# Designs tried in a protein design chat: VH-VL binders against Large ribosomal subunit protein uL1m (MRPL1). Part 32

Target 1, 266 residues: Large ribosomal subunit protein uL1m (MRPL1), of Saccharomyces cerevisiae (q04599)
Amino acid sequence: FFHTAKKLYADDYKPAAMSSNAPSLTKDQAKKRELKRLVQRKAEAKRPATASPLYMPVTKALRYLRAAEVGRPQSQQTINLTTLVVGERGTAPLSGSVTFPKPLRYIKIAAFTNDESKLEELREKYPNHLIGGADLVAKIKSGEISVDFDKAFATPDIVPALQSQVARILGPRGVLPSVKKGTVSDDISSLLQESLGSMPFRQRGNSISIGVGKCYFTDREILQNIISARAAFKTAVDNQKSKKPNILSKTTLSSTHGPGIVIDFA
Key: E = the ipSAE of ESMFold2; O = the ipSAE of OpenDDE; V2 = 0.75 times the mean of E and O plus 0.25 times the DockQ between their complexes.

## First folded at step 15 (VH-VL; framework fv_lacutamab)

Design x1 (at its last look DockQ between E and O 0.01; V2 from the best seeds 0.00; counts 0 for: pae O 9.3 > 2, placed apart)
Fold by ESMFold2, look of step 15:
Structure x1 (fold): chain C 266 residues (1-266), chain A 121 residues (1-121), chain B 107 residues (1-107)
Amino acid sequence: as target 1 above (266 residues)
Amino acid sequence: QIQLVQSGSELKKPGASVKVSCKASGYTFTSYAMQWVRQAPGQGLEWIGWINTDTGNPKYAEDFKGRFVFSLDTSVSTAYLQISSLKAEDTAVYFCARDFEWGKSYYMDVWGQGTTVTVSS
Amino acid sequence: DIQMTQSPSFLSASVGDRVTITCKASQDISSYVAWYQQKPGQPPKLLIYWASTLESGVPDRFSGSGSGTDYTLTISSLQAEDVAVYYCQQYDSTPYTFGGGTKVEIK
């Protein structure tokens, strides 16, 4: 794919410089330039957010971002947070999840247990979710009930039935409960409460981006979600256990039509 | 249920010291700076300073440098104001208050109930 | 230090009246202004921040306006429960300073 590769490197095309050096010298020059750029990015990350001409306190930024979305349905206007990540190349992309005090969207879940008293409790608390035992497992296997849920949880007593009857159906979709993923517990009520607010994130290139609220959320609700995102991002950095940890750098808030506004993510 | 609960009223003699506590609950303590404000009897509000609850770094108004010391115990989500060499003019209600957001916004959305410090001979 | 000059110091009005409280800063504070209500024996309560943004749960009869050095708090229809002392505060630079307060009472 020569056109794609040529477009990707268009800004770096320097035929005189590239043609004048041996490949080994060019590789050494490239590594030294990469290290120098890393040092510069680390220095940029240490500068206070307040030094940026685009900096605002969060609640001031929200006034401008909401104004930029005037004339659009309020239920569709999302406030996004983007944090740059500085780290050595070869480090795995950061990922994790955050549980927001004010969730942005409702997700559909399934809960499996053979305990009839627990089924009664869960159906009372979560009437809009898929709650069942061995009969539910059989209905999913037969196709009577469609797999349209985003997450699933189970008590240990029903895991063998899940593994034997529906693993080939649920596994490829990533919704099979497992001890490894933390979706199997004797206390699935706590897992359900925690997960209903959960939002996954994954680093794309040099940044992490996540929605932190709708424009109609209160300033307090958005601030609490941003604080939760900060904690989750720092936990993701800590979990990499690197000798030279990644640095969370410049953070901006934005909306669909609004500008990126620098905030102090401290 | 965000709440700041302060220690009880204090009656002190000039030259003594006092330590006012402010225990936070219902939020992540280290995500919000803690401010201190006083109000002398029948008077308005006077800003004492703030402390960054993540770093422990304080900022004091100039009139309060020296005798007024902020500290934290993060393990119990508690901020402290210690006043040494008490003077009669230190008689006031002392409030702790939480910043609405981290950083440079410094208006206060949650206040403690206040601690009355009375300094008399 | 930025001085906040608040007026009037005292105000008496009837229920239903429109009440306006003014705060003037000694320099441009770029809308870094909050307004608080304090009832007797209670801590201050945040009403308005960024000069004009209403805090969640505050009645909509309260509003704020102004820019530069001149800011106002308005109560569009005074209620009996609004009897309190009102304070402006600047948070543009340290030391953060309050206005002298406006005591509002019902006639």
Scores: ipSAE 0.314, ipTM 0.689, lowest interface PAE 4.5, mean pLDDT 84
Fold by OpenDDE, look of step 15:
Structure x1 (fold): chain C 266 residues (1-266), chain A 121 residues (1-121), chain B 107 residues (1-107)
Amino acid sequence: as target 1 above (266 residues)
Amino acid sequence: QIQLVQSGSELKKPGASVKVSCKASGYTFTSYAMQWVRQAPGQGLEWIGWINTDTGNPKYAEDFKGRFVFSLDTSVSTAYLQISSLKAEDTAVYFCARDFEWGKSYYMDVWGQGTTVTVSS
Amino acid sequence: DIQMTQSPSFLSASVGDRVTITCKASQDISSYVAWYQQKPGQPPKLLIYWASTLESGVPDRFSGSGSGTDYTLTISSLQAEDVAVYYCQQYDSTPYTFGGGTKVEIK
């Protein structure tokens, strides 16, 4: 019964395929049509989410989406947030990154420091990650520890050792900590926190879509991620420094196999 | 042909309940919300609310909360309006109407023929 | 709630006359306006949506205009078949409210 949850939301904004026989609009007619569409989209953006017949509170929406994903592999049960973006032609697409309190994907990281106090703190906070000092550098150099981490961070104090001993190993893999890459800091804890939960987003077409959770996440975790995403999208709009910035419009939650549900993203 | 066909006229006593049906044909029932409007004799149109035909989620105008209940039978593409504890003031023609562009524009493009509900002692 | 003030409540005109009905919203409704025609004993029929878009199958003598709070339905040349009550509706925010209606008759 649940199979034909057609991607209702993606198709709704496809301009009705003008029948091929629509007389070629004059350039002026086309422009007028475009302007009319823009006005309409802007008007839609101003409507409260609750005015939509597809509106649900986030908690209810999540229940519905989870139900839609019953019987599916957990790996395929992603909750996605899609926000429509309204902008004038030629406006730069929105882009940025969001740091989620509950990340969807875990990356393995390495953290290097000679500060024992920091090492202890980091090991406690990140038990599943590679945390170490000179000893870890030596083990990587010797091949005792394989480079199976996705990113690496360091405090300034250990950078010379990394450069001298393991640069040839980590460099080609793109995981060598560097100031230029922003992966070296005295506040290594903050770097790790930002990196582990950070997801890039980019506007594609007239929308931004980002995963905000898995179905097995708690409502609280997903909600926190949604809040973070909202903040990040707003920041992206604010950073456009345009006289006519993009407008965030209707936001929907969907799951991998579930329908789009309008939520209040304000 | 896209059509909404409503149930026949109802005569009820005060305090009774009535259930009006609206059967849809000619389109995918769950792809469009269903709206309900009433019209008292010699009066204008009054919006009651809508129901999401996919999720069953209803929205009521404040004046209609409580006694008015929307429901669905998607297996037969039918929407229902139930009115409980009927009052004389509920005497009206009740219309179902399709919401044309679900999620975009919420105007009513197709209407049922209307169901007359008369509440008389 | 958004109030829709429709005027006039009654209009009598001759065949061929230009007829204008106005609807004023209590707030900006961003062109989320529809116009309906209701003939005696019949359900309402959609004429115009988005303030100015003519519904398919509706004669071109009908037109809608307006923005912000003020909207107008125009019949460029009134026909005998146009005898009906006309309603404006806003669908900007719930509850979706109607105007009071305009009864159009032929002299």
Scores: ipSAE 0.013, ipTM 0.474, lowest interface PAE 9.3, mean pLDDT 88
ESMFold2 (binder alone), look of step 15: mean pLDDT 92; pTM 0.938

Design x2 (at its last look DockQ between E and O 0.28; V2 from the best seeds 0.00; counts 0 for: pae O 7.4 > 2)
Fold by OpenDDE, look of step 15:
Structure x2 (fold): chain C 266 residues (1-266), chain A 121 residues (1-121), chain B 107 residues (1-107)
Amino acid sequence: as target 1 above (266 residues)
Amino acid sequence: QIQLVQSGSELKKPGASVKVSCKASGYTFTSYAMQWVRQAPGQGLEWIGWINTDTGNPKYAEDFKGRFVFSLDTSVSTAYLQISSLKAEDTAVYFCARDFEWGKYYYMDVWGQGTTVTVSS
Amino acid sequence: DIQMTQSPSFLSASVGDRVTITCKASQDISSYVAWYQQKPGQPPKLLIYWASTLESGVPDRFSGSGSGTDYTLTISSLQAEDVAVYYCQQYDSTPYTFGGGTKVEIK
């Protein structure tokens, strides 16, 4: 009996093929239309989220989204935040990184240093990561330890050893520590902390989309991530040294298979 | 790590002023309001108010309006509580606490270590 | 202002005992209640929020319950490290108010 429910929601919103015969708008008409659209989008961006018919409080939204993901693999139970961005033509797209209090993915990190005191501290704090000095470098060189980490950091003291012994191994994989990449510092602890839970975001088209949680996260954890994302997006806007910065507009919370729900992102 | 570090103990005379600092680290300072709570010696917790760290807009409990002033230095992620015209009854440990925002409601999830203010003649 | 009446003010129990602390609000506060633990010389630590949600890192022997005006903090099995003063707080409306506190000691 469970077979029939698949069919209904595929309303193929086939965008009506605008008939090819629409007279080519003059350059001026096109510009005017674009300006009008921009003004409209700006006006929409100023509307409170609560005015949207799709608005729900975050807690309620999460309930719906979790319900939509019931029975799905955990890998497919991601909660996504999508924020519309309104900007003038030629404005640089927003980009940055978010450090989430609750990361969505586990990233394995390697940290290299010859400072024994730092090694001890890092091993205690990051027991699930690869922390070591010359010994770890040697093990990587010999193949005893496979390069299965996603990112590596180092203190300056061990960089020569890395370059001489394992650069050919780590380099092609893009995980060789480098000053240019900002992965080498005397304060390696801070680098690790900043890296763990950091997710890059980029504006694509007229929106920014980022995962902010899994369905098995608590509401609090997801909300904290949302707050972090909001702050990061705002910072990205503020860093736009433009007289006409981009504007953050309507924000929706969705899941992999769930609907978009408007939330208050102000 | 998310933490709030407060300024050291203060000894003041009646009528003087004191300014307690609360420095935040490990999170975006302007994304969370800062709340203030005090505790007199051997007494319970008393809510003073909060400050919006983004707008600087404060909210005070009625009993604390006037002499108690919240302020911010966002450049160093620091909140301040200033108390003017100090009285003996102001003797207490003062705590800053990060509020966790949930819609219109707030609760304190991270606390500073507290600052002891003693008012004595 | 919403008053939070906390009881008892003092509680002495043995290790392993079930401990219960209650808070009664002067009006319906819709589960906007938090519980804090304060050890001597330390700031308060959040245990429970939303009346029954356990804060991350807090042992599961702590639990919160209640609705309307009546709320309860329960320690299912009291441990030596649980010696502290416990406070309830309402955050339904300003000013946010605390209960009078409950000092928990081990016999």
Scores: ipSAE 0.014, ipTM 0.523, lowest interface PAE 7.4, mean pLDDT 88
Fold by ESMFold2, look of step 15:
Structure x2 (fold): chain C 266 residues (1-266), chain A 121 residues (1-121), chain B 107 residues (1-107)
Amino acid sequence: as target 1 above (266 residues)
Amino acid sequence: QIQLVQSGSELKKPGASVKVSCKASGYTFTSYAMQWVRQAPGQGLEWIGWINTDTGNPKYAEDFKGRFVFSLDTSVSTAYLQISSLKAEDTAVYFCARDFEWGKYYYMDVWGQGTTVTVSS
Amino acid sequence: DIQMTQSPSFLSASVGDRVTITCKASQDISSYVAWYQQKPGQPPKLLIYWASTLESGVPDRFSGSGSGTDYTLTISSLQAEDVAVYYCQQYDSTPYTFGGGTKVEIK
């Protein structure tokens, strides 16, 4: 089937005359060929995924992709989604972020606040993360708790304590909350949700690729993540606000050693 | 938690109508079609049809065309089954169930608890 | 319409026994088959889809097999909580149809 997002279909967009021993096309001939290929790509984007001989329902595709990874560490095998993008030259590449219901990777975070009601809320919502106030700052200062978190956030009310007591500990490790870094806010809950749930994506060449799960994820978990990716890609298209925005074309699901399988992304 | 919660049991006379509701929570309602299945007392399962929750387009099994009407209120993530001109043989438990995969209409992973409709004089 | 002939209609077995339930379709359905478990007073619960793929949270003592017209649900070691009615369903073509059910009891 396919190998990567950059190789899902034909080679890159290049007129045949530019790669041969024949004389180069005139400026008008090259522009006409580019427009002709763009029209063909737009027409291909309108064709339903089910018309492709490589199409499968997602749950059937996952059976084949998991089978291709037998004999490998299941926790290391990622299911990837790749969507082709059709756009005119000069249209900005698509980018954005996806909040997955089931994240592929968990990071460890610390959240600091003197607000007791926020402490109760955050501890209930994030039981596997480091949540605390002045007592947590003191434990880090004393060395009772080691700095093993990847990111930290704070409300403004505890920032002076962080800077006075633990800046020499957290600063060199790059995890000191600061207003300049955007890791200090009265709405710390929003910062935590953004950090724990978001996965960025960016168009590279003529495609967007993003991991949507591990092979050990259930079909339901992967389907939910794919739906979230669909919504995020649509939002990125809507945010372009251009007269000729990019168009999302064929979408393929793949694994590290498995084939690319066409799926219905709509 | 993904759930489908149906309206309560109904006792109706022949010739009346009934409207069963099915409220979804824990997932994006318009991303998955809703299917309807019934089970007469002591009997097996019978497929009634499905409705595309994004477009509102229904598909009915032939035996259910006419008196059985699917509808939606997407603002409250709710699907409805309305049965008109009720007959005694419509006595059954009616289930709503969510498609497992968007746009495929194959099999159902989440089922409502069922609504018993009893039609008797 | 595709008929799904499920057998047996009733089965009594001891805890630990291997139980098999079969469905025969009136035409080739290309593994477009799901299996459900239904306990009294409850909705059906999906066990297996695409003939052999186990739904998440379903114990691995359940398995599915078959192709073409003939499909089988197997419980490798029956347990007390497996007392239920089991249904196959085809989704190859509308109207989707279910087998008549197999009631499994402990003897």
Scores: ipSAE 0.329, ipTM 0.701, lowest interface PAE 4.5, mean pLDDT 85
ESMFold2 (binder alone), look of step 15: mean pLDDT 92; pTM 0.941

Design x3 (from q4 with heavy chain S31E; at its last look DockQ between E and O 0.01; V2 from the best seeds 0.00; counts 0 for: pae E 4.6 > 2, placed apart)
Fold by ESMFold2, look of step 15:
Structure x3 (fold): chain C 266 residues (1-266), chain A 122 residues (1-122), chain B 107 residues (1-107)
Amino acid sequence: as target 1 above (266 residues)
Amino acid sequence: QIQLVQSGSELKKPGASVKVSCKASGYTFTEYAMQWVRQAPGQGLEWIGWINTDTGNPKYAEDFKGRFVFSLDTSVSTAYLQISSLKAEDTAVYFCARDFEWGKSYYYMDVWGQGTTVTVSS
Amino acid sequence: DIQMTQSPSFLSASVGDRVTITCKASQDISSYVAWYQQKPGQPPKLLIYWASTLESGVPDRFSGSGSGTDYTLTISSLQAEDVAVYYCQQYDSTPYTFGGGTKVEIK
């Protein structure tokens, strides 16, 4: 009997060991191989997750992944979700952000404004974040305060000072507030509320990987985070609006020392 | 908060029909299947079946095929159980319950409705 | 259909006692077992799933164990609020089936 995997891989990928002693492929042979691989990967992406012998329902998978981490510090044991991405060579990598109902860690934020009443309000509401005006800008410029925040926001009134004094410091780190990025607003409080707990993701190679919880999270908490991740990944695909968009393929759930377990992410 | 609120008690004659509603709140309705369970007076729990709230595809236990019909109105996050040609042995409390497992796995129930008592008597 | 034979049907114990309830499946169900608590006039409440995983918010005096065909629910120190009927459920294959229930009362 033909195994399903044999059918899917009828057009063999040439192993690296075989290619080390073989002549290089012609231009036409290389194109045919690329097309075969793409077709196979697209077909695999359409297969239901339940067809995989490594498939489990999410809550069953979590039982095994937590068991694999017994005897290790729970604060270090992250449950990771990895989705394979099928796309043509040169297609832009997927990226985006997700806000989890149960965040994995707190993110440090900086907020800049010249409005003293807003400074007082923000400092009271966000005591663990950097909140300041012109004096904070000057301290960052001088190196007195290090850049240790993940995101920054500003009201329009301080943007010229940011650009003139600290753009060369904040710009290369990707944390310079700008209208284009949506990090400049008269209503900076709303921006801070929206952004706390956001988790960025970027495609690396053929996959997107993101932590969806700690082993000590409840199953309910991890399930809600997985649902949020799925929505965010699908939004990232939809935003590409390409004739040949990236395709989300097999998704696995894993822990640091546990196996990758296939889940239904459709 | 996550809740399932069912319609009120029903008193019916044999041969009539009844439609029990189950309105969900506090979660995305189409992401979790809805299961139905009944409990006859003084008896244990009996599984009726489930409905996939995304596709509308039902599964019924064999003894419930035919007269028992699941349906949905996703615009108001509501699942329905309709029982036609009621018999005296249909007298029971009917529960809706949310499947805990996300997706296309349908196993066990983490959130239950309060139950709807259906009494069939002449 | 998979039959779930639950034992005992009735149990009377004192506060602080250890209580054990057993379910036996008519075939191997590979830990596809949930346990529910039903108090008078209330719907069932999930306690345990996958045979041994405790649901969030359930007191840790409740535990589950077992494999194959034999599964148990244990209450390590019975409390007054644990007066209820307890049901096991298999979900290895449809139709899903429940045990007959165990009514637990305080002496």
Scores: ipSAE 0.327, ipTM 0.700, lowest interface PAE 4.6, mean pLDDT 85
Fold by OpenDDE, look of step 15:
Structure x3 (fold): chain C 266 residues (1-266), chain A 122 residues (1-122), chain B 107 residues (1-107)
Amino acid sequence: as target 1 above (266 residues)
Amino acid sequence: QIQLVQSGSELKKPGASVKVSCKASGYTFTEYAMQWVRQAPGQGLEWIGWINTDTGNPKYAEDFKGRFVFSLDTSVSTAYLQISSLKAEDTAVYFCARDFEWGKSYYYMDVWGQGTTVTVSS
Amino acid sequence: DIQMTQSPSFLSASVGDRVTITCKASQDISSYVAWYQQKPGQPPKLLIYWASTLESGVPDRFSGSGSGTDYTLTISSLQAEDVAVYYCQQYDSTPYTFGGGTKVEIK
């Protein structure tokens, strides 16, 4: 019974295959149709979530989604938030990042600097991460320390050492700090803070989708993440330098194998 | 200020003709269509039709075809409604209204004239 | 022709009351709906267009909602100056048609 519900959501947004024989709409007719569609979508965006037949409170939605994921590996039990975005043609897609109170994935980072004061600070703040200077570079080079971190950051002072000694090790793994990647800064503390727990999001087509939890998270943890995502999406809209900014519309909560459930995202 | 100013009240006999004027100011006259609406005493609003102020192309509701004629004098930014062979049932307040135009389509009426009362009595 | 059925035809409420007027179209008009206010001896005034967009200068107590065939005008807190006849209009297709109007009075 649950397999058939996924197909219904995908089919409704299929642009009706313009039958090849439909008389080519005049430019004016096409515009009118586009405007009409836009107006309709905007009107729909203003509808309360509770008006949707697929609406559930978040807690109830989570119960259903968890039930749908029973027996699945934990790695495949992600809860996703999808928000429709309504905008005029030519409007830039929304993008940004969300810092979740409860990250979906633990990311191990490495931080490189020759500044002893910064090292001490970073070690205190991030005890579970790899923090070091020339000594750490040497250990990586020798193979004493394995490259098991997901991202690396550096201050400018240690970049030459990284490039000369461990670029062949870190480069192929995509974790070599670089100015181009924005992973090199004198303010390495800020970089780490922004990176840890931060999830990027980007509008694809007419929606933004982001993981907001795992099924084994508490309802509270997931809700907090949802709230954070909402704030981030709103900020992205507010930052649009357009006379006609995008509008956030219907938001659904889904799981890897679960249905889409409409939630209140206002 | 954007405004539409209509001609004064008219008293006519059955069978006569009347021409109501609507002068536009404060905007480019030819960029917006002019719509016409009437309201019989104590009744609701009734859409008569519109005229494209650039091309002069009119569109009438079916009930108003024949006796109702839209015209323009673009040199003075004025639209006209002429009613011929007046009937008692034509007694009403007639309004001109500017439509919002986008993509050469006509939409809602954002600016209204003050109305012209046409009374047809024997 | 698209028919616009407006209800109620008459409404009496107190100052501060929430007032709702409904308009039902005979077919889907895709939010091509406007609402007008007409006070005695005056021309209609545009309040709302595209079903839910407030015209400039109109108080925030006015709001529009709806989709498909069903549309509503809401006055969140009725004021004395709101005594008027209200009309819905569709501009989806010609002929443009109005609702029958709703006379709003204060008790």
Scores: ipSAE 0.103, ipTM 0.622, lowest interface PAE 2.5, mean pLDDT 90
ESMFold2 (binder alone), look of step 15: mean pLDDT 92; pTM 0.936

